# Designs tried in a protein design chat: VH-VL binders against NAD kinase (nadK). Part 144

Target 1, 268 residues: NAD kinase (nadK), of Syntrophomonas wolfei subsp. wolfei (q0aze0)
Amino acid sequence: MKIILVNNRFKENTEKKAQEIAGQLSALNVEVIIDNGLDEPYAGTVDFIMVLGGDGTMLRAARRYGQRAIPVLGVNMGTVGFLSNIEINELAEYLPLILREEYSLEARMMLEVAVFQQQSLLTRVFCLNELLLRSNSPRMLSFALEISGQKLEPYRGDGLIVSTTTGSTAYSLSAGGPIADPQLDAFIVTPVASHIINKRPLVVSPEREISLHLLEEREAIIGIDGQIKMDFGAENRVLIKRAPHPLLMVNLKAKPFFTSIDRSLQRQ
Key: E = the ipSAE of ESMFold2; O = the ipSAE of OpenDDE; V2 = 0.75 times the mean of E and O plus 0.25 times the DockQ between their complexes.

## First folded at step 11 (VH-VL)

Design X10 (from T8 with heavy chain H106K; framework fv_ixekizumab; at its last look DockQ between E and O 0.78; V2 from the best seeds 0.00; counts 0 for: pae E 3.6 > 2)
Fold by ESMFold2, look of step 11:
Structure X10 (fold): chain C 268 residues (1-268), chain A 122 residues (1-122), chain B 112 residues (1-112)
Amino acid sequence: as target 1 above (268 residues)
Amino acid sequence: QVQLVQSGAEVKKPGSSVKVSCKASGGTFSSYAIHWVRQAPGQGLEWMGVIIPILGKADYNQRFKGRVTITADESTSTAYMELSSLRSEDTAVYYCARGHTWKTSKGYFDYWGQGTLVTVSS
Amino acid sequence: DIVMTQTPLSLSVTPGQPASISCRSSQSLLYDIGFNYLHWYLQKPGQSPQLLIYLGSDRASGVPDRFSGSGSGTDFTLKISRVEAEDVGVYYCMQALQTPLTFGQGTKLEIK
């Protein structure tokens, strides 16, 4: 068995704990790869991914490994969030189940984001929470949104969020979007500081394609999961689709979304 | 409590096909492997194949030479096994069983359906 | 395909006495970090099979402790320390190391 331990190298307690857990697993003849963010993602065969930290560390793991159909377990290291399943102090209790592969999986939709320069593909990335298009200057953006070739009235404002249901409790919520059940597959399209009164958040079928481009020359940025930034200008467009594979989140302990939502939001 | 409820007994002519359903209740459906096992009268258990709904992945016992198709409908929490080109030797009780996890192998069957008798007779 | 062989194929036991069933595989079922991918089921008369023992030696939920599994690699044993009337049925071992999953022939246990 081979396990990746994902940690945040800027959080000393997660790095130290990852080394401790790696030692424990190695004593059980489990091969362990530590991913602290410094190196390229491990490319070899892996049976399980354990994420030590909060939602941000899970987002990085999802971007790196989410399209590989590998079970991913979120282990909370003290910061309560939406993407952890067990607490670090419970790991010893659940470790036998992990090693015996006695757990279920929950699918979480991801976005596939393709950025084009003129007519050619510039880059393709995946994300778990959202894509943000925003202005990178004091000036408002004027931009076009198309949904499966259907052109909506132009947007004017600070930007736009295209979120998964998992991302509904992140930036989309702060911008006025709805909280969505993460077991649903959908896009949530949330305007940011729109000057156009009839631009309400939209909930869109996951089978649609979403396209964005600027209608005038402005400095803009595409943000991915709040962690990756890319310059975006009038020569660019972005296409957003449901990713080919969902993130496969490990479920060892029941985590009722609706009864815990207020506490999860307050503790972030 | 997890339960697997199968469709009722069927009598079929040789050369036809049969499709047996297995509806899961009382638990999560999509992430558990659903296996099909048959038992001819007075005989032992024979594994036919498996589906893992969350992965959209199926695997089959090649003994059936492509006559078996296993599918799942996540919206109804139901797995299906279709056996085509029926022969009298296909007369058996057909069981669905839930694997304890999401893999095609390495699992044990913690819940079983009640079985569906399929009789193939001229 | 991995062939599973059970011995004996039939067993008649006086109530309260022990019973032992052997299961042998054509190749080792020990894999990875030390798990044996062998499982035991009981099919009582007129019923569906039910899980007794998994991973060679672990009892399923609700299974009495008079049932125990042992062995490793290619040789496995199911023991019943004191047979009761409700233990009547056919016992199957199953390998789950690789597809196709395969069962032993079954061991019919009856009460004298």
Scores: ipSAE 0.401, ipTM 0.763, lowest interface PAE 3.6, mean pLDDT 90
Fold by OpenDDE, look of step 11:
Structure X10 (fold): chain C 268 residues (1-268), chain A 122 residues (1-122), chain B 112 residues (1-112)
Amino acid sequence: as target 1 above (268 residues)
Amino acid sequence: QVQLVQSGAEVKKPGSSVKVSCKASGGTFSSYAIHWVRQAPGQGLEWMGVIIPILGKADYNQRFKGRVTITADESTSTAYMELSSLRSEDTAVYYCARGHTWKTSKGYFDYWGQGTLVTVSS
Amino acid sequence: DIVMTQTPLSLSVTPGQPASISCRSSQSLLYDIGFNYLHWYLQKPGQSPQLLIYLGSDRASGVPDRFSGSGSGTDFTLKISRVEAEDVGVYYCMQALQTPLTFGQGTKLEIK
């Protein structure tokens, strides 16, 4: 068995724990690869991915490995989040199940984000939470939204979020988007400070395609999962689709989503 | 709590095809593998193949030489096994079983369907 | 394919007496992390098979402690410490190390 431990090299606690766990697993004849984000994603075949940390680490892991159809377990290191399944202090308890591959999986839809310059593809990224288009100045953006070829009225505002249902509890929520059941596949299109005050978020079928481009010469940026930033101008277009593969999240422990989100919201 | 309910008995002629269904309830259908095992009258168990619904991938016993097709419909939590070019020796009770893993192998079958008798006769 | 061989093929046991069934594999079923991917099933008369022992030695839920599995590598044994009437049926070992999954011939247990 081969396992990737994903952590954040800039967080000493996660690095230390990753080393510790790696040692334990090695003692059990499990091959371990530690991915702290310093190097390129491990290219070899693996059986399991364990993410040590919070939601941010999970998002990075998803972008790096999500397309490979490998089970991904979120192990919370004491932070508040929605993407971890067990706590670090529970790992010992669930380790036998992991090693025996006695766990269930939950498919989480990911986004395929393609950024173009005219007709040329600049980059393609898979992400778990959202694509953000926003102004890089205090001025509002004017941009066009197309859904499966249907051109909506031009948007004016600070920006727009296209989120998965998983991402509904992330930035989309802060922008006034709905909370979505993570078992549902859908796009959530949430305006960010729209000039039209009552501009409502859209829930869009995962079978549709979403296209964005600017209608004026302005400096904008696109953000992926709050971690990747790219300049976006009038010559650029972004195309968003459902990723061809979902993220396979490991369910070792039952997690009641709706009670959890309610509790989380109460704390804020 | 988990139940696998299979379709009813079938009587088929040689050369025809049969499609048996297996509906799962009480659990997360897509999270586990569904295996198919048959048992000829008075004989032992023979593994036919497996599908992992969440991946849409199936694996087959090559002894069937491509006559077996296993599919799954996640929306209805139903797995299907189709056996073509039926022969008299295909007369058997066909079982679906849940593998307690998402893998095609290494798992054990913790739940079984009630079985579907398929009789192939002229 | 991994060949599974059970012995004996039939067994008649007096209630209260012990029973033992052997299962041999043509190759080791021991995985690198130390698990044997050998499982035991019981098929009672007129019923579907049911899981009895998994991973060589772990009892499935609801299985009485009179059942035990042992062995490693290529040799495995299912033991019943005190056979009861309800234990009548055909016992199968199955390897799940690799596809195709393969079963032993089955061992028919009857009561004397």
Scores: ipSAE 0.313, ipTM 0.742, lowest interface PAE 1.7, mean pLDDT 92
ESMFold2 (binder alone), look of step 11: mean pLDDT 92; pTM 0.953

Design X11 (from T8 with heavy chain H106Y; framework fv_ixekizumab; at its last look DockQ between E and O 0.01; V2 from the best seeds 0.00; counts 0 for: pae O 15.1 > 2, placed apart)
Fold by ESMFold2, look of step 11:
Structure X11 (fold): chain C 268 residues (1-268), chain A 122 residues (1-122), chain B 112 residues (1-112)
Amino acid sequence: as target 1 above (268 residues)
Amino acid sequence: QVQLVQSGAEVKKPGSSVKVSCKASGGTFSSYAIHWVRQAPGQGLEWMGVIIPILGKADYNQRFKGRVTITADESTSTAYMELSSLRSEDTAVYYCARGHTWKTSYGYFDYWGQGTLVTVSS
Amino acid sequence: DIVMTQTPLSLSVTPGQPASISCRSSQSLLYDIGFNYLHWYLQKPGQSPQLLIYLGSDRASGVPDRFSGSGSGTDFTLKISRVEAEDVGVYYCMQALQTPLTFGQGTKLEIK
């Protein structure tokens, strides 16, 4: 059996715990690869991914490994977010179940994001929470949104968020979008500081294709999961689809989403 | 408690097809593998195939290649097994069973359906 | 395909006496970190199969402690320390290491 341990190298306690857990697993002849974010994602076959940390570390793991149909377990090491399943002090209790693969899975929709310059693909990334388009200057943007070839009336404002249901409790929420059940598959399209009063958030079928481009030359950026930034200008276009594969989140302990909303949001 | 309820007995002519349903209750349907196993009268158990509903992935015993199709409908928590080009030797009880894991292999079957008798005769 | 061979195919046992069933695989069922992907089922008369033993030696929930599984690799044994009337039925081993999953032929246990 081969496991990736994902941690954030800038959080010292996660590095210590990753080494400790790796030692325990190695004593059981389990091969362990540590991914602290410094190196390229491990390209070989693995059976399981364990994320030591909070939602931010899970977002990086999802971007790196989410399309590979590998089970991903969130292990909280502090304040509980939306994406952890068990606490670090419970790991010893659950480790036998992990090794025997006695757990269930929950699918979480991901976005496939393709950024073009004219017709040339610049990059393709996957994300768990959202794509943000926003102004990178004091001036607002004028931009076009197309949904499956259907052109909406132009947007004007600071930007737009295209989110998954998992991402509904992240930036989309702060911008006025709804909280969505992460078991639903949908896009949530949330305007950011729109100057057009009747531009409301949209909930869109995951089967749609979403396209964004600027209608006038402005400095803008594309943000991915609040962790990746790229410049975006009048020569660019972005296409957003449902990713081919969902993130497969491991469920070892029941974690009720609806009763935990207020407490989880207070800790963001 | 988890329960698997299968569709009722069927009598079929050679050359036709049969589709057996397996409805799950008392648990999360899509998170587990659903296997199909058959048993001819007086004979042992024969694994036919499996579906992982969360991935839409199915795998089949090569013995049945081209004749068996396994599907799942999340909205009704129901798995289906369809066997085509029926022959008299396909007369058997067909079981669905839940694997304890989401994988096509490595699992044990912790819950079984009640079985569906399919009789193939002229 | 992994071939599973059970012996004996039939047992007649006096109540209170032990019983032993052998299961042999054509390939090792031992995977990476020491788990054997072999499971045992009992099919009582007129019923669906039910899980008895998983991973070679672990008892399923509700299974009496008179049932035990042992063995590793290619050779596995199911033992009943004291056979009772409720133990009547057909016992199957199954390998789950790789698809197609395969069963032994079955061992019919009867009470004398």
Scores: ipSAE 0.006, ipTM 0.542, lowest interface PAE 9.0, mean pLDDT 87
Fold by OpenDDE, look of step 11:
Structure X11 (fold): chain C 268 residues (1-268), chain A 122 residues (1-122), chain B 112 residues (1-112)
Amino acid sequence: as target 1 above (268 residues)
Amino acid sequence: QVQLVQSGAEVKKPGSSVKVSCKASGGTFSSYAIHWVRQAPGQGLEWMGVIIPILGKADYNQRFKGRVTITADESTSTAYMELSSLRSEDTAVYYCARGHTWKTSYGYFDYWGQGTLVTVSS
Amino acid sequence: DIVMTQTPLSLSVTPGQPASISCRSSQSLLYDIGFNYLHWYLQKPGQSPQLLIYLGSDRASGVPDRFSGSGSGTDFTLKISRVEAEDVGVYYCMQALQTPLTFGQGTKLEIK
């Protein structure tokens, strides 16, 4: 068995823990690769990914490895979030199950985000939560939203979020988006401070494609999962699709989403 | 939460064997190592060996020259230490301890049994 | 075998005063991942040993902050900033870099 431990090198406690866990796993004849974000994603084949940390670390892991169809376990290290399955102090309890591959998987839809300069692809990323288009100034943006070739009325506002159902409890929620069942595949399109008062979020079929571009010469920003930032101008376009592969999240411990959401929301 | 409960005191004659048990509760048994450490009266601690139940692999202190056998039963979360060819100098309190594992070594002992006194006398 | 040497072997301390125990290994206990495989245990009178400090400097759960471990390589120190009556016992350092695991001789701490 070969496992990737994903942690954050900027958090010393997670790095140390990753090393400890790596040692333990190695003693059990498990090959371990530690990914603290310093290097490029490990290119070799692996059987399992453990994410040590909070939601942010999970999002990074998802972007780095989600397309590889590898089981990913979120191990929380004292943070509040939606994406961890077990706590760090529970890892020892569940380790035998992991080694025996006695766990269930939950498929979570990811976004495929492609940013273009004219007709040229600038970047393509897969992300678990959302894409954000936002103004880089105090002024509102004017942008075009197209869904499966259907051109909607121009949007005016601070921005727009295109989120997965997983991401519905992230920034989209803060922007007034609905909470979505993570077992449902859908796009959630949530306006950010729309010029149209009470512009309603859209729930869009995962089979559709979403396109965004600016209608004026202004500077904007594309954000991915709140971690990646890209400049976005009038000559740019973004195309959003369902990723071809879902993130395979490991379920070792039952976590009822709807009963836990109230607790999580109250803590935020 | 985690407890290691050892078998009771033993009185043995020289040349005989003793088998001490260590039952773990309150945590995962197989994911950790079980070490055995003894302490002669008024003396320090001496490491005897270790077993990693999930691997069924044991290592021993060679100073015991093959007299020590450590086994584990995952179904009962119990580790055993058998010491053969007992000598008077084997009189000691024997401890089991739960340890973390490492690739090339063994970790620290976070939980200890209560100890088992083994007395070897004619 | 790695030889662990503790100094002193006995220590009498007035309550409230600091204490320091040294542990020296015959070879470096520093591993490639940056950890020192040196651990400290306390055995209180009539009790089993209990983990005090692990990996040189990390306090075990429930261990008061008056205990601290330091050092790297071959020289390690356990410090008690303010000795209390409950700290009486024998302190052991242990290396877990390689088998056989070996302990120091122990340091008996008594209250004056």
Scores: ipSAE 0.000, ipTM 0.463, lowest interface PAE 15.1, mean pLDDT 90
ESMFold2 (binder alone), look of step 11: mean pLDDT 92; pTM 0.953

Design X12 (from T8 with heavy chain G27Y; framework fv_ixekizumab; at its last look DockQ between E and O 0.89; V2 from the best seeds 0.00; counts 0 for: pae E 2.5 > 2)
Fold by OpenDDE, look of step 11:
Structure X12 (fold): chain C 268 residues (1-268), chain A 122 residues (1-122), chain B 112 residues (1-112)
Amino acid sequence: as target 1 above (268 residues)
Amino acid sequence: QVQLVQSGAEVKKPGSSVKVSCKASGYTFSSYAIHWVRQAPGQGLEWMGVIIPILGKADYNQRFKGRVTITADESTSTAYMELSSLRSEDTAVYYCARGHTWKTSHGYFDYWGQGTLVTVSS
Amino acid sequence: DIVMTQTPLSLSVTPGQPASISCRSSQSLLYDIGFNYLHWYLQKPGQSPQLLIYLGSDRASGVPDRFSGSGSGTDFTLKISRVEAEDVGVYYCMQALQTPLTFGQGTKLEIK
């Protein structure tokens, strides 16, 4: 068995714990790869991914490995979030189940985000939470939203969020988007400070495609999961689709979403 | 609580196809593999293939040379096994079974369907 | 394919006496982390197979402690310490190390 431990190199506590866990796993003849984000994603075949840390670490792990259909377990290390399944102090208890492959999986829809310059693909990224288009200045953006070829009225505002249901409790929520059941596959399109005050978030079928482009010569940025940033101009277009593969999240411990969300939101 | 209920007995002619269903209940369907195993009269068990519903991925015993198709419908928690180009030697009881893991291998079959008799005769 | 060989193919046992079934694999079923992916099933007359032993030595839920599995690598043994009438049926070993999954020929256990 081969396991990737994903942690944050900038958080010493997670690095130390990753080393400790790696030692424990190695003692059990488990091959361990530690991914602290410094190097390129491990290209070899692996059986399991443990994410040590909070939601941010999970998002990074999802982008790096989500397309490989590998079980991903979120192990919380004392942070507030929605993407961890067990606590670090519970890992020892659940380790036998992991090694015996006795766990259930939950499929979480991811976004496929393609950014173009004219007809040329600049980048393609899979992400778990959201794509953000926002102004790079204090001025509002004018941009076009198309859903499956249907052109909506031009948007004017600070920006737009296209989120998964998983991402509904992230930035989309802060922007006034609805909380979505993570077991539901859908796009959530949430305006960010729209000039039209009554502009409502849209819940869009995962079968549809979403396209965004600017209607004016103005500097903007694309943000992915709050971690990747790209310049976005009038010559660019972004296409958003459902990723061909979901993230396979390990469910070792029952964690009722709607019960936990109140607690999590109260802590923020 | 966990149950696998299969469709009823089938009588088929040589060259035809049969599709057996296996409805699962009592657990999260997509999280476990569904295996198909057949048993000819008076013979042993033969593994036919497996499907991982959450991935939509199936793996087959190559001895069937592409005659087997295994599918799963998550919305109904039902797995299907279709066997084409039926021969007399395909007469057997066909079982679906739950693999305790989501993987195609390593799993043991902790729950079995009641079996479906498929008789191939001219 | 991994070939599974059971011995004997038939066994007649007096109630209360022990029984032993051997299962040999053409390849080692020992995984790197120490698990043997060898499982035992019992098919009682007129019934579907049922899990007895998994991972070589672990008893499935509800299985009496008179059943035990042992072995590692390529040689495995299922033992019944005291055979009872309800133990009549055909026993199968199965390797699950790799696909295709393969079964032994089966061992028919009868009561004398």
Scores: ipSAE 0.707, ipTM 0.863, lowest interface PAE 0.9, mean pLDDT 94
Fold by ESMFold2, look of step 11:
Structure X12 (fold): chain C 268 residues (1-268), chain A 122 residues (1-122), chain B 112 residues (1-112)
Amino acid sequence: as target 1 above (268 residues)
Amino acid sequence: QVQLVQSGAEVKKPGSSVKVSCKASGYTFSSYAIHWVRQAPGQGLEWMGVIIPILGKADYNQRFKGRVTITADESTSTAYMELSSLRSEDTAVYYCARGHTWKTSHGYFDYWGQGTLVTVSS
Amino acid sequence: DIVMTQTPLSLSVTPGQPASISCRSSQSLLYDIGFNYLHWYLQKPGQSPQLLIYLGSDRASGVPDRFSGSGSGTDFTLKISRVEAEDVGVYYCMQALQTPLTFGQGTKLEIK
């Protein structure tokens, strides 16, 4: 059996804890790969991914491994978020179930984001929460949104968020978007500080394609999961689709989404 | 209260096809593999294949040479097995069974359907 | 394919006496973290198979402790410490290490 341990090399004690857990697993003949974010994602086959940290560490793991159909367990090392399943002090209790593969999975939709320069693909990235288009100057953006070839009236404002339902409790919420059940698959399109007062958040079928481009030259940025930033100009466009594979989140302990929503949001 | 309920018995002619359904309840359908196993009269158990609904992926016993198609419909929590180009030796009871895991291997079958008799005769 | 061989193929037992069924695989079923992917099923007359033992030795829910599984690698044994009338049926071992999953031929247990 081969397991990846994902940690955040800059957060206190996560590196040390990852080494301790790796030692325990190795004593059981489990091969362990530690991914602290410095190296390229491990390319070989693995059976399981254990994320040691909060929602931010899970977002990085999802971007690196989410398209590979590998179970991913969130292990909370601090504040309770939306993407952890168990606490670090419960790991010993659940380890026998992990090794026996006695757990269920929950699928979480991801975005596939393709950024173009003119007609040429510049980059493709996957994300769990959202793509953000935003102004990088005091001036507003004027930009076009297309949904499966349907051109909406132009947007004017600070930007736009395209999120998954999982991302509905992240930046989209702060911008006025709805909280969505993460078991649903959908895009949530949320304007950021729109000067067009009739622009409401949209909930869009996951089978649609979403396209964005600027209508005038401005300094803009594309943000991915609040962790990756790319310059975006009038020569660029971005295409957003449902990713080919969902993130496979491990469920060892029941975490009722609706009864916990207020507690989880206060902890973000 | 996990339950697998299969469609009723069928009588078929050689060369035709049969599609057996397996409706699951009492658990999260997508998280567990559904296997198909058959048993000819007076014979043992033979594994036919598996589907992993959360991935939409199936794997088959090669002895059937592409005659078997296994699918799943998550909206109805139902798996299907279709066997084409039927022969008289395909007369058997066909079972669906839940694997305890989402993988094509490693699974033990903790719940079984009631079985569906398919008779292939002229 | 991994070939599974059961012995005996038929077993007649006086009520209250022990029974033992052997299952051998053509290759080791031991996974590198120490689990044997060998499972046992009982098919009672007129019924679907039911899980009895998994991972070589773990009893399924509701299975009486008179049933036990042992062995590792290529050789596995199912034991019934005291056979009861309800134990009548056909016992199958199955390997699940790799596809195609394969069963033994079955062992029919009858009461004398």
Scores: ipSAE 0.559, ipTM 0.818, lowest interface PAE 2.5, mean pLDDT 91
ESMFold2 (binder alone), look of step 11: mean pLDDT 93; pTM 0.957

